# VHH binders against DNA primase DnaG (dnaG): the designs that were tried, part 3

Target 1, 371 residues: DNA primase DnaG (dnaG), of Nanoarchaeum equitans (q74mb1)
Amino acid sequence: MAKFAPVQYKYIIKAEFEIDGIVDREDIIGAIFGQTEGLLGMELDLRELQKQGKLGRIEVEYKRVGNKTIGTITIPTSLKAVETSLIAAAIETVDRVGPAKARFRVKEIVDVRSSKREYIRNRAKELFVQLLSKTAPDIEELRRELEEAYYSKQLIEYGEEKLPAGPLVEKSDEIILVEGRADVVNLVKHGILNVLGMNGINIPKSVVELSKRKKVTLFIDGDRGGELVLRNLLAAGADIDYVAVAPPGREVEELTNKEILKALKSKIPLEQYIKNLRISINNDENKEKYKELLSKVFDTKKAIVFDEQFNIIDEKPLEEIDKLPSAYGIAIDKILDNETYAKIKGKYQLILALDSNVNAQERVITLKDIQ
Below, E stands for the ipSAE of ESMFold2; O stands for the ipSAE of OpenDDE; V2 stands for 0.75 times the mean of E and O plus 0.25 times the DockQ between their complexes.

## First folded at step 1 (VHH)

Design b10 (framework vhh_8fcz_2; at its last look DockQ between E and O 0.02; V2 from the best seeds 0.00; counts 0 for: pae E 18.8 > 2, placed apart)
Fold by ESMFold2-Fast, scan of step 1:
Structure b10 (fold): chain B 371 residues (1-371), chain A 125 residues (1-125)
Amino acid sequence: as target 1 above (371 residues)
Amino acid sequence: QVQLVESGGGLVQPGGSLRLSCAASGFSFSDYTMNWVRQPPGKGLEWVSGISPSGGETTYADSVEGRFTIIRDNDKKMVYLQMTSLKTEDTAVYYCARDQTYYDFWSGYEGFDPEGQGTQVTVSS
């Protein structure tokens, strides 16, 4: 009966490994014990420390990627910080598992009691704010300002475009891709350190290149603009694996810890997200009306505005699109670009176009969407 | 050796109830957030619910909120899913899964890799 007693352990060593071969958990653990034997003297022999209960069971999690085994090891210790650090360093000297070449790198040593200290810190801040709110009504705004300034310092700049990023973007095999800097700050303050932000309008080359070597989750706001962000990423050649969506009407930059975790845990594969979008469009009772209107403008070089019953109320050449009245919707005989969108923004609830290169607030339906 | 053993599934009529159990061993159960995830026939894994290490915080997918309750017993190393008002759409193999280790090089949400065999829930008349 193996009993793990967390209250007796002071630290948890977490290390990453990459092994150039197919190996099992027992092979990895055997290599750790075998190659560290004698390096730290008798008092810090890993096998003896486990017998004494001072070192816990080594937990191994791994994945097979081609002919490589990549993963993490977790080792709890009841030893003091200095002894734990020596053991962690010794583990980094493991350079093979059986006949396969291996590399081990310690990522962190977790203080098991850190959660209590973090609770005290956070709760003290809350109580301080509550105390001040009785004497200074706007202290909550000051707290928010200080918190954002602090977490912004944890960001790094990624790539030549100097994109806002969490400190683990390069080290992590997975990244969470978001639209802007404020999204990055919010995720970082909630402990998500493998986040990368875009510059908004243009898809940076660094994002496309990184997406080909990382597993990417695109995390978008709960509005309609997210579809266009995804479309633009795919058109730029980005490799997106999953899509996570903020709750309806909510922006990633304002989400609570619960909302972030729920959205990320509810992420769906790219193909499933695209299927869900197609089902939504195919279930639209007005799909045939969209086809009819797009057919009427196709190859005319005109724009047509229509009411909620899809009756045409006016039409003009594309050159005079800004002269068309506000209405329920507009159909245009061109690709919706930023220049054209600037002329019609806020005037319609629905935009029908041949294609789109724009992040529009309105619902945009293209020929590809109704095909 | 890490083991997660799910049980409690079965055939139930729409509107019925089931309680799923997951017995954990081989790791520090009380240090991990635990989740229930499900795989409907012919579809991918879908996250259902999560519970913090202490049990003080719970979260649910929109599709099950108000109908399912996640509970844990750290002394027994068990996590449970109490399901009520079951719908045909709840038909799936249910797995329990632990969160990824905080700060490894996979840092992030790569999806859940079920460690157990799961337990089949079928909701039909």
Scores: ipSAE 0.011, ipTM 0.516, lowest interface PAE 9.6, mean pLDDT 80
Fold by OpenDDE, look of step 2:
Structure b10 (fold): chain B 371 residues (1-371), chain A 125 residues (1-125)
Amino acid sequence: as target 1 above (371 residues)
Amino acid sequence: QVQLVESGGGLVQPGGSLRLSCAASGFSFSDYTMNWVRQPPGKGLEWVSGISPSGGETTYADSVEGRFTIIRDNDKKMVYLQMTSLKTEDTAVYYCARDQTYYDFWSGYEGFDPEGQGTQVTVSS
């Protein structure tokens, strides 16, 4: 739940600290009050200011890392900017907490007004939804709809397919590609304007064309669905340069500004992402099933196709691989030449191979990967 | 402006070794505990190792204890992570980070906030 500072506060001092010892919250707070006492005179004494309601409660968040205590302090104030700055500076002079050496550093002084306005806006929306939808089962869904309606005004339509996009999608040398409209809305909401949405699993021609002209960061959900999107893009011939991934279990459409920035900052080249996927297979819960399927094709010169539950659907000699139906996956016992690979390209979400010399742009698990 | 630039990542086989480097600027380096954190594919950030301002104290996550060594050079404003006996599980983007907890007053969010771009470490056979 979002915290709310009292209306009377104008600024929030945010500081970080490092303490060479294990201390508790009370120790930290005590040190702040004790060591700042008298430094700025009585008029800026922290205790006095608190009594006057000009300084709020000092909130301390900390964790223990080894033998150290690391964390942050947050101090709301209704003081003027200059006075607030002085208080902040005074806090940085704290050099001990109990018997332990300490270092405090002010990270920033936040103007509460801007944040508060945002909070009010969001809360008003929530309250509005509650007011209107006492009968609606999913308030969150309604909230999303309202937000989408609001931010959609900033979106443009791109290409013949009229894809949702940020207004700078064509003007930017680099673009962020996302799965759908909701993702676009969220990114635009957070000031990312060079974004393009695909409107589903079908890869639009305009996306493929654009990908050839621009550097593309695919921003996918933190689930297997996102990986599938990537596969489809590559199969369609799109040129993806980087991949950004939402936190595990999170969708791009629901990410906060901080999460978005962090994810995009952590983008990796496509090739590296693909390699990472292969490595992650070692911990795949289906590893034994992969082995089982590969064992079935071993030294048989057959290809086997299987469903999502890893039930065999059909099997054919490798020479007849083109006659196999589309399915969740295929297991093969040898390297496929380009021509043969072309026959199965895009037909399967998972390729199990005994040899690693297969197209790496698809989800491929080899015997080496699972050994 | 705080800048942290990581390097030294790459592809390595299991059991191999890598040495990561982090160049720091824009802050009083010697006053901060420095850390290495990593983000495995599809996972959140996890703390790997920390080193005190003086370099006299080092800490490690259980998963890397005995295999990784963190060191720093305050004169050069560098932090290093020597990784040995690498495992596939060590595959991640590695970041150096100051000893800071990011805290957002409004959301209550708390965590590491890497300021660098990170360096990719891939451990694969």
Scores: ipSAE 0.000, ipTM 0.186, lowest interface PAE 14.5, mean pLDDT 80
Fold by ESMFold2, look of step 2:
Structure b10 (fold): chain B 371 residues (1-371), chain A 125 residues (1-125)
Amino acid sequence: as target 1 above (371 residues)
Amino acid sequence: QVQLVESGGGLVQPGGSLRLSCAASGFSFSDYTMNWVRQPPGKGLEWVSGISPSGGETTYADSVEGRFTIIRDNDKKMVYLQMTSLKTEDTAVYYCARDQTYYDFWSGYEGFDPEGQGTQVTVSS
């Protein structure tokens, strides 16, 4: 009969045990399957993984010393590092073999293809102990924490500002620019390594300088905050070539691999993105109401607050803007600056102003945005 | 601890031949897919060829298929690239590399970080 091709394993879990009693091989294997059953959910169930060929045969080597059984187990897996670490941590929770008290300790997780990778094993042990001390373990939260720890080790620091970056940012002729560290981690996790983060709301000088010698795609969240990042980059003199946008209401840091690839493949030239923004404003069914409200405040030195039907609720001089009630929106006869924004932050969903110098969390429509 | 040492490059005329060598140490060589990548002057890394752990499966970039042959010797922990019918476009620093470790999204190239110094191949009249 034909031989089957060997399964390509990535990791080997090596654990040692000490059992306060005389037990057989089958007792040891039974305890491992029995006491880990259901602990990691159905996705990482050891019996199911073995049936799928993702977990190899558990090899047990042991000897009897006095009234104890001492030995080692080895478990090959084709799973990724995080999942392998979770299984390793679960094995350490096995505390009995039959009637006998037992102690299991993972000695190492061997990367079959490369040198030993110790960090994620130690981190998984720490986090898994924390999980077991809780009444309702959240294995998906633990998985995410381990993934963040693992992939953050692939990041480098770029420039004097020590910006978070993927390892290919210097070697690539094109870069993907994202807002922060979490975005960089998510892209690196999905294999996109020519990525640079800005580590805050300031526009780093190193980013502006890099943009003049490399092709830059700005990858932004699908909300208004992403649009303001672009405006600040352009004001700082950055040379942005393309824009990629996360789906509406989604952040780059939370996207799946499929969503990332679609967004990056659907990038558009900066000029077209700016044109599309102007078309979107022109197609807003309330555009004429924005115009009317801005016209009412223009050259009056006043601010007007309005409801969701665009009925004026109150009106006060700009000096008394802090005395206006919270409402759906506010229109002001000035450029929105930091001093004014501090007085109205969080009180409105929509801000109409002559222009804006601030990165507001609310939607801001300026006179330049409409005619 | 991992070391990949490339050699065998040099100056050659168009249509000539060279054999590049890569000596590996510090890891379980026979367990890894091995690759050649190259960096042409003023350009990024470009994947050239790959060979499975057993040596039974080989792959080539379109630009070199039919002209280059990748070979491995697991006993000697060596990877070779036999190059024939060399063109001026083949001028580059050549690196050997283990498993793919990165992806350049825009080019669609799945590339590797070089671990060695590389070996210069210059094809000119």
Scores: ipSAE 0.000, ipTM 0.151, lowest interface PAE 18.8, mean pLDDT 78
ESMFold2 (binder alone), look of step 2: mean pLDDT 80; pTM 0.813

Design b11 (framework vhh_8fcz_2)
Fold by ESMFold2-Fast, scan of step 1:
Formats: C-alpha cells, sequence, structure tokens
Structure b11 (fold): chain B 371 residues (1-371), chain A 121 residues (1-121)
C-alpha cells in the first residue's frame, strides 16, 4: 500500500530487487531478516523493531522474467531519519536469497509527513488570499480571464478585419451588433450566438456591408459611449434597425442573463430611439441657450467658456484651449476628439461641440442633438 | 548432496489432525526458505505453505489458512506441518521443498520422496 502509508509511520523505504532465481515473497522477506541480523547492533535488529511496532510489515511485489525474480519491497518505519537510512543501507547488503544471487537497491525513502506539510503550505496560501480584502479585485480578474478563455473557443472570426463573432452570425437573418470582444464573449456565454463585435469606435467595412443584408440590433452600454458608437455607425452608412441599451452605468460585457434578455426585449426601432434622444434634448429648458452658444462659436475657430447662467466668461483660439479657466461649461468650434478632450477633461460639467468622437464623462451636446 | 525426508502421513478421518515432519541435510538449512507442496491423485503439484529461513514469517494457501501451521527448528534442521480440521480434499502426497534458485528449476529444485495423507472414512 505505497499510496496509503499508516499514520503512525514516519518513513517508507522503497527498494527494488533483481534475483537470479525463482523465489517467493517468503524467501525474500526471510533473506532480508536473516542477512541483516547483527549488522546494525541489537537496537536496530529488524525482527525486534517489527515486534515493537517500529517497523511495519514488509510488502513485496514481484514478477518472474525467465529464471529471474524482479520487483520492489516497501517497508514502513516509525524510526528517525538516521536509523531509517541505516536500515535502508543494510537492506542493500542483501546479496543472496537462498542460494540465488540477489541485488537490492533503495529507490527512495518517502517522508510521510512531507505530503502533509506541502498541503498545509498550499492551503494556507489559498486561505490567506481569501482573507485579504485588497485581493478581491485579483480574484474577479482571474474569474473573467477563465470565462474569456472558455467562451472564446466558441467564437469565430468574421470578415477581412477578423472581427469577433458568434457562430450563427452568417446563418441568422438577425444579428446583434456590439462594440467589443468582451461584449461578444458575454453574449455568447448567455446563449446569444448571432452577435458581432466591432473592435471599438472605428467602424469596420464588414459591419457596414453585413448591415445591408441583415436585420441589425445595436446593443450599447448605458453610458455616453453608446451614443457615439451609434452616430459613427450612421455616419459610415450602416443600416441599423433597432437599438437596445444596457441599464444606466452598466456595460454589455458585465450583464447577467436577465439583464441581457430584458434589454433585448426592450429594443426600439432606430427612428424611435433618435426621436427619443431629440425629445430628451428638446425638453431641456436650456436647449435655446445651447443653440445660442454653439452659434456664437461656430466658424470662429475658438472655444468659449461659460458659467451656470450661460454668461460667457472667457474665449481663446482652439490652439490655446488648455489655457481657458475651469467653469460650468465650454463650447468648441470643432469635433470633440481624444486630443482635444485630453486638454479639457475634468474642467467642465457641460461640453458643447459640433460633433463628438469620444466617450466623455461630462454631458456632451452636439449640433446634431439640437437640430 | 541435498536430501529431504518426509514422514508422519497416514489415514485419518475428516476433522482429524496429523503432523508431518521433514528432515533436511546436505545444505545450509538456516539460509533456505522451506515449503510444503502436495499432489492430489490425478492432479499437479499445489503449493500449501511456506516459512522463511529465520522462521519469522509464514504463508499459507487460501484452502488451508487457519487449519494448517508450518513450523521450523533450525538447530534440528526440521520443518513441520501441523494439520487440523482435515478434509477429503486434503488427500494428497505431501512433499517438503527447498528452492535452488540458481539451478533454473521451476517451481521446486529439491523435493523429498513424499508422505501420503489420506482423509477418508
Amino acid sequence: as target 1 above (371 residues)
Amino acid sequence: QVQLVESGGGLVQPGGSLRLSCAASGFTFDSYAMNWVRQPPGKGLEWVSGITSSGDYTTYADSVEGRFTIIRDNDKKMVYLQMTSLKTEDTAVYYCAALEYDSGSYPFDYEGQGTQVTVSS
């Protein structure tokens, strides 16, 4: 029983043997006891040690190969490492079994307690990680990586741009279009196999061409970025039929099955979505003031900052936009791009621009929003 | 020359007892494991029991476990087989055997002339 050592034993001696003759287990055990007698003194006599329970039963496994007997012996011992090593060495001196020539060689001495110490080391590390509040993000990150690896195997590459897609994108008459790969993985994980990702804000040619052949539902995050994706798709000539929106502040990639199904069930026609956006802006009591500020900045190549009452505080050329003071809002005579946004991020609550290509934290109103 | 001489066989009724003896000569007895084997009428040799050179370990065939006891006396160069609760299936010629491991014999190199055990009413 090499796999299941008795708990009272500290070490297990494992030795291999080759005997030039036909012998049985009893002969082998007899030779071990007989030929080691007296070699280590009275305190380490194998017979006495076994009677005292300090040496376990000698287990023998063998096979016969022609006129030879080849196998292994297993000896449990409760003795210290030094005494166990001496006994192991004594066993190697056994050179006969009856009249047959024999060779014994110790293969290993197993420390039974070593396995328990290894288990304690590994388990203690796991428990320590669980107790640290600051390690919770690492566990969440690992979970996402494992999910990504598993469900990514179900994805296909679509088109020349090798876009991430579910396996039913070509076969289905309807597709669900999402912004990125992580969104595709989450939808496929929840059984939505007709999903296609765009690899971000840039609109792939394959998406535009596919949208002309399929009924397309654009599934966007509940933040400002989703609106930018829709505007870019429409500017690229994509034929979008419906829009589904994740709950406010939630990303498609993190939605539960119930949240996904609710959002898709609540999808609305594109025309209604655009109308609702315009109504939301039109119901803003400040719409006429937004129009006025954008009209003042239009075709000037300047940026204008204003207070909460929409009074102009300062103005500068677009090249010096980073020199303008922080205020309630800013109006710029250009499309809000990542370079410009980097210069004004966090300085204003409201940004008025001709158009927008960025996922801003601030409320952004464009000319298209007020027309 | 190695010589093994068995004795103690005879006719016994089912449930009875017998003690077989084997006298060894011509080899270093205390360096050899000793065995008892038997040959029932019309059958081949069957291993019955074994004892190591020191006498510290004994083994038995499943058919005789708990009923037979093998003993050795190294000073007298003797091996014994104490048989109890004998059955008709124990009827056989009994041989003591030592293995000459370098000889190439299989399964036994040295066997005596045997002693007949008959269990019958």
Scores: ipSAE 0.000, ipTM 0.077, lowest interface PAE 25.0, mean pLDDT 78

Design b12 (framework vhh_8fcz_2)
Fold by ESMFold2-Fast, scan of step 1:
Structure b12 (fold): chain B 371 residues (1-371), chain A 119 residues (1-119)
Amino acid sequence: as target 1 above (371 residues)
Amino acid sequence: QVQLVESGGGLVQPGGSLRLSCAASGFTFSEYAMNWVRQPPGKGLEWVSGISYDSGSTTYADSVEGRFTIIRDNDKKMVYLQMTSLKTEDTAVYYCARSLDWGEAFDIEGQGTQVTVSS
């Protein structure tokens, strides 16, 4: 009924025997138990010790030579050295197996733990030397190194420049282009296998060549450095179709799965990205014009459409917003929501609204942005 | 018709300075963004710096930020690249290029000017 842990044997008794008769394994084991019974007291009865698991199963190997049986016995024990030695000596007193005369002699007692102690001694010395010669690495740093090593094995080399790439770069019709190797590792780690990285400060020839035959999304960091990468690519003649941007202040190599998918889902055509960049640069000098337009639509329940010089072209009630012509920009007297955006998406370069609840491809400026 | 003529290159020691010049003709200079791009030996074109039509905005590649300064003079139809703290990695043929919008494909019209940084 009671449960207990398995016994670990400490010693193995090995003895040789010679029996002047034809006997089998059960005869030999029976003689050992029977003839040692009571010799060492109640606490060291072999049959009882075996029931308790302190004495292992007796192994017998023998051969018959004429009218004799000769061989070896092996007995594992979890007992101390003294008790094991007493049992070994008691076994040597066995002088019969059934009606046959027998002789048992202990050949050796093996200390099972000696090899483990030797390993510990040698390994401890090695680890001690290592500790003295090297700073122990940070666990978080080790985790990052192991992750990088694991996912790096899934990367391939692309082109003559041996660029870091996911395994589906050549097979996919669409490519996600990133700045460096760490970006490739992070995207591959999150299941994006059609990713290609640039390695170094110059734009690789393989990247330019590939960009002309694939749909390319450039996935850049949310800082100024990403803009410079795009400019270098365009200067080198690369054919970029879309731009995806990491959240402000974040780098592609550090993004979570949700952040990666959100950024890629929110990718915008190259032309729109460049237009937004130009608008952003001139944002401060046009603040007064934005204020004038928003003030003009405020509390009117209308939308007004304007040209690049901020001259009003047309206006309609919000209910007829889808009937307004395409132009440089639109100002609406409402919060930009998903329904309203669906009606004006792609028609304007600039959207002015009271507030916004959508991630638009266009540059959106709200009252909060211009105060 | 459109012409861009680069000059000012030469041999300079690491840590030295050079000023490159680009003379433009055949188009309305004040209506175009101007750029400097370079081609190191055995490598492709690398964008270096850009300046807007009105000098209101300048941008630089990370490799040259803080070391190079792009300047333009619309009256003289000139764009310049002031280079300081030059490195061996800056060795390249330098071209000036116009674009309708900076970051778009460039019109490289000139022969370029060779900059060699070595000890």
Scores: ipSAE 0.000, ipTM 0.101, lowest interface PAE 24.3, mean pLDDT 79

Design b13 (framework vhh_8fcz_2)
Fold by ESMFold2-Fast, scan of step 1:
Structure b13 (fold): chain B 371 residues (1-371), chain A 119 residues (1-119)
Amino acid sequence: as target 1 above (371 residues)
Amino acid sequence: QVQLVESGGGLVQPGGSLRLSCAASGFTFSDSYMNWVRQPPGKGLEWVSGISTSGSTITYADSVEGRFTIIRDNDKKMVYLQMTSLKTEDTAVYYCTTEDYLGFSYDYEGQGTQVTVSS
């Protein structure tokens, strides 16, 4: 992340002078204060501004050349650009130092942060071009990658499994539990610092232990994958209090602040979520057809492909699953894993399996769902 | 014109937490880079954190990295500073500022909000 030196002043006024006489630093400074007195009103009196710390010490570098004093003055200021410019202009009106004639001319007003801002502008452009030139990706993808890099520095590692977590996970009485690191980053980005990630579908022991001590809200995607995460948590003995669900078709890692807050505000007790899920499945008019197809495939080591009317159109051993035609649905005699899913992804609208450890895009119904 | 109103400060013990808020008006908030700056008693202004228009670029001073989080809500025209693990050195008046994309400014409109970290 960025480094910034604590700079007291915003601008530095640099002016040159030529004085037709032999004078010293105190004479020059006295003339500047004296001859500008009242020109800018009471609010911008240079003596008072210096007393208040808004104007720094006036630095004077000079050289005596014959009967003249020639040099530069440097005046730091914490005032805004407008006030600083007015002070600079007022200094140019100084036309004497004691009895000697004088001329002051502002050479420049330096914005002390300009070099850092220029570096940041140029460097940010370079880094952005480097990211674009690698793959020519979508700009929204680049936005997400840059945000993850910056927000990841706020994450801590929790437990023996070194799980991604927000800094308040131990201090808070309530924990928001999510599946992965990207979900943690998105929630931390939006100020939710009591979030803990599980690094996928396998349930870490630290999560189960923490769930017994804290009030836990499980925040899941609005699809089948989220339901699977909950089932695995309950099977592992985790004590879940509430469930919050992302909008349909949305993943936690992609939610806006509004979507996150709405989902968390609409969290429901675990018992109510389970009851609602069971009612939805039990009211499915095709429940008996799902049971029939799963029963037919069970213990056969085969996959069965069926049409929208649930008529079997083909079947093959699991080893030849990639040779089955695309259709309305498929029933498989195994747990749906990433390897098997890769072979059937996009070919079916409905997948029936003994169990699932995949967050599939298709509707997945397992034996556990049909109770 | 540009108006920034800070709130959320207070007295807190070392190791404690506070969340500062800044309500913005008088400019197009969603087009503006936002910063938090602070001024400890008797010292000059110190830049703390910055956040780009969409939140894609976030930066922190080394002294607060890992302890402070800057957040923005463009719909509400708010910027926040979540402060954790507070130290006595964090005692200061905190101001929010606005600027062009990737620029910096110590310009501020309000009284700021006082944060005091003491036993």
Scores: ipSAE 0.000, ipTM 0.093, lowest interface PAE 22.0, mean pLDDT 78

Design b2 (framework vhh_8fcz_2)
Fold by ESMFold2-Fast, scan of step 1:
Structure b2 (fold): chain B 371 residues (1-371), chain A 122 residues (1-122)
Amino acid sequence: as target 1 above (371 residues)
Amino acid sequence: QVQLVESGGGLVQPGGSLRLSCAASGFTFDDYAMNWVRQPPGKGLEWVSGISWNSGSITYADSVEGRFTIIRDNDKKMVYLQMTSLKTEDTAVYYCAKDSLEYGSWDAFDIEGQGTQVTVSS
C-alpha cells in the first residue's frame, strides 16, 4: 500500500544529546540508524522498523552553542515495553555523528496510554460511589437540617441580574437550581432555602459563575421543556452535578412537600440524565429523518430548511444563512455558535447542527444526539 | 486493511476555530472507540480526546477540556474534532487513532492515521 501507512504508537522515547560539532537533523538520524544497525538483531533494526511503521518519525530539536549541537530526540514506537527499552538502550550506544563525538541519554519513555488508565481509575471510582449512593440523603435528616436553619423565608435577590433566591444560596455548599420565581417560592415555602431561580429566556451569568463553586442540582418540571433548559445551561458553561425531575405532568411550582423531597431524594447524576435523554432521542420516531437531513447537509458548507414533514424547501451556503426563509426547521453544516444563532433565532422550531455551544430557545439536535 | 484519513487542518489565528475530520474504512467502525492524538513540532505524541463506540463515554486531556469537542458519526464512519479558542500551544499534526479492542476498551491505540497539520499563529 503506497498511499497509507497507519501505525499504532504505545510509547515515546525521549533522549537528550550533546554533539561536539556542527551537525544537521539528517546527520543525527543517520548516525542513530547506522550505529545501531545489527546490535539488536534483524527484527529490531531501526530502519526496518520505521519502514514497517512500528517506529515513528524521529523528531529532533536542537540548538547550536559554539561548535556544539545540543538537543533532544523523540521517537514514537508501537512495540512492547521490552523491545522499546532495548531500542532506547541501543540509542545510548551512539557515540559519534559523522566526525563529531556524541553522547545520547534517554531521559524518559512515555506511556501514551497512561492518561486513559487515569480516566478509567477515576471513572470507576465515580460509578462505584454512585452505586453506593443509591440511598439519597435521609429525607428526615435533610428536613431536620433545613428546620435547624431557622432563617427567614423571604426571598432575596441574588447577583447583578437580581435573581429570586432563598436566603442560604451564598452560605450553602449546594444549591437547587429552578427555572422561575414561582418554583423558588414553592421550595422556600417548604423549607428548601438554598434555591436559586432563573429569570427570562437567557441563562444568567450569575448562575454560570455560582455553578462553578457550588454543587448544583437542577430541578425541572416533569415535561419535555426540561431537556431544553439543561441543554441551554450546559451550552452556557454551567457546572450541573445532579438533575431532579418532578412527577410526570407536574410542575415544580405546584409540588407538595412529599413530592419535592421524593424528587430530590431521587436525583440522578448529570451524566446518567444525559444518557437517558440520548436513549429517548434514539427511540424518537423521527430519528432517521434527523440523520437524513444532517447527512445531506454535512460537509457541504450549506444550510438546509425543511417543513414539518421533513421535506427540503430551500438551501443556501452558510454565508447566506440569513437569506433563508422561516420554516419548521433548519439543518446547518457547522457548530451552532452565538454568531450563527443570532442570524436564525426565532425563525425555526427545530435546529439540526453538528454540535452546539449556545443558549437556544429552539429544540437543538446534534450528531452526537442521533448516534 | 484499516485506513484512517484525517483532514480539516490549516493555518488559524489564536482564538480561532477549526473542525478536523477522520474518515475510517477497513474495519467495523461501530465496534471501536476512536481517539485524537497530536504531535507538536519536535515533541512526542499527546493524547487529546477519546469517544466510545456508542458515544456513551467521552474524555478529554486537561489541556483541551472545554475548548475541544469530539463527535462520531457511525453511519458515515467519521470522527470529528471541533476545536475552539485555539492557542499557539495547539500547533501540531493531529492524528486519528482506533482503539485495539472492541466496545470501549482503551487498552492501546490500534492504528494511527496520516495526520493533518494545525498551525496556530498570528
Scores: ipSAE 0.000, ipTM 0.103, lowest interface PAE 22.5, mean pLDDT 78

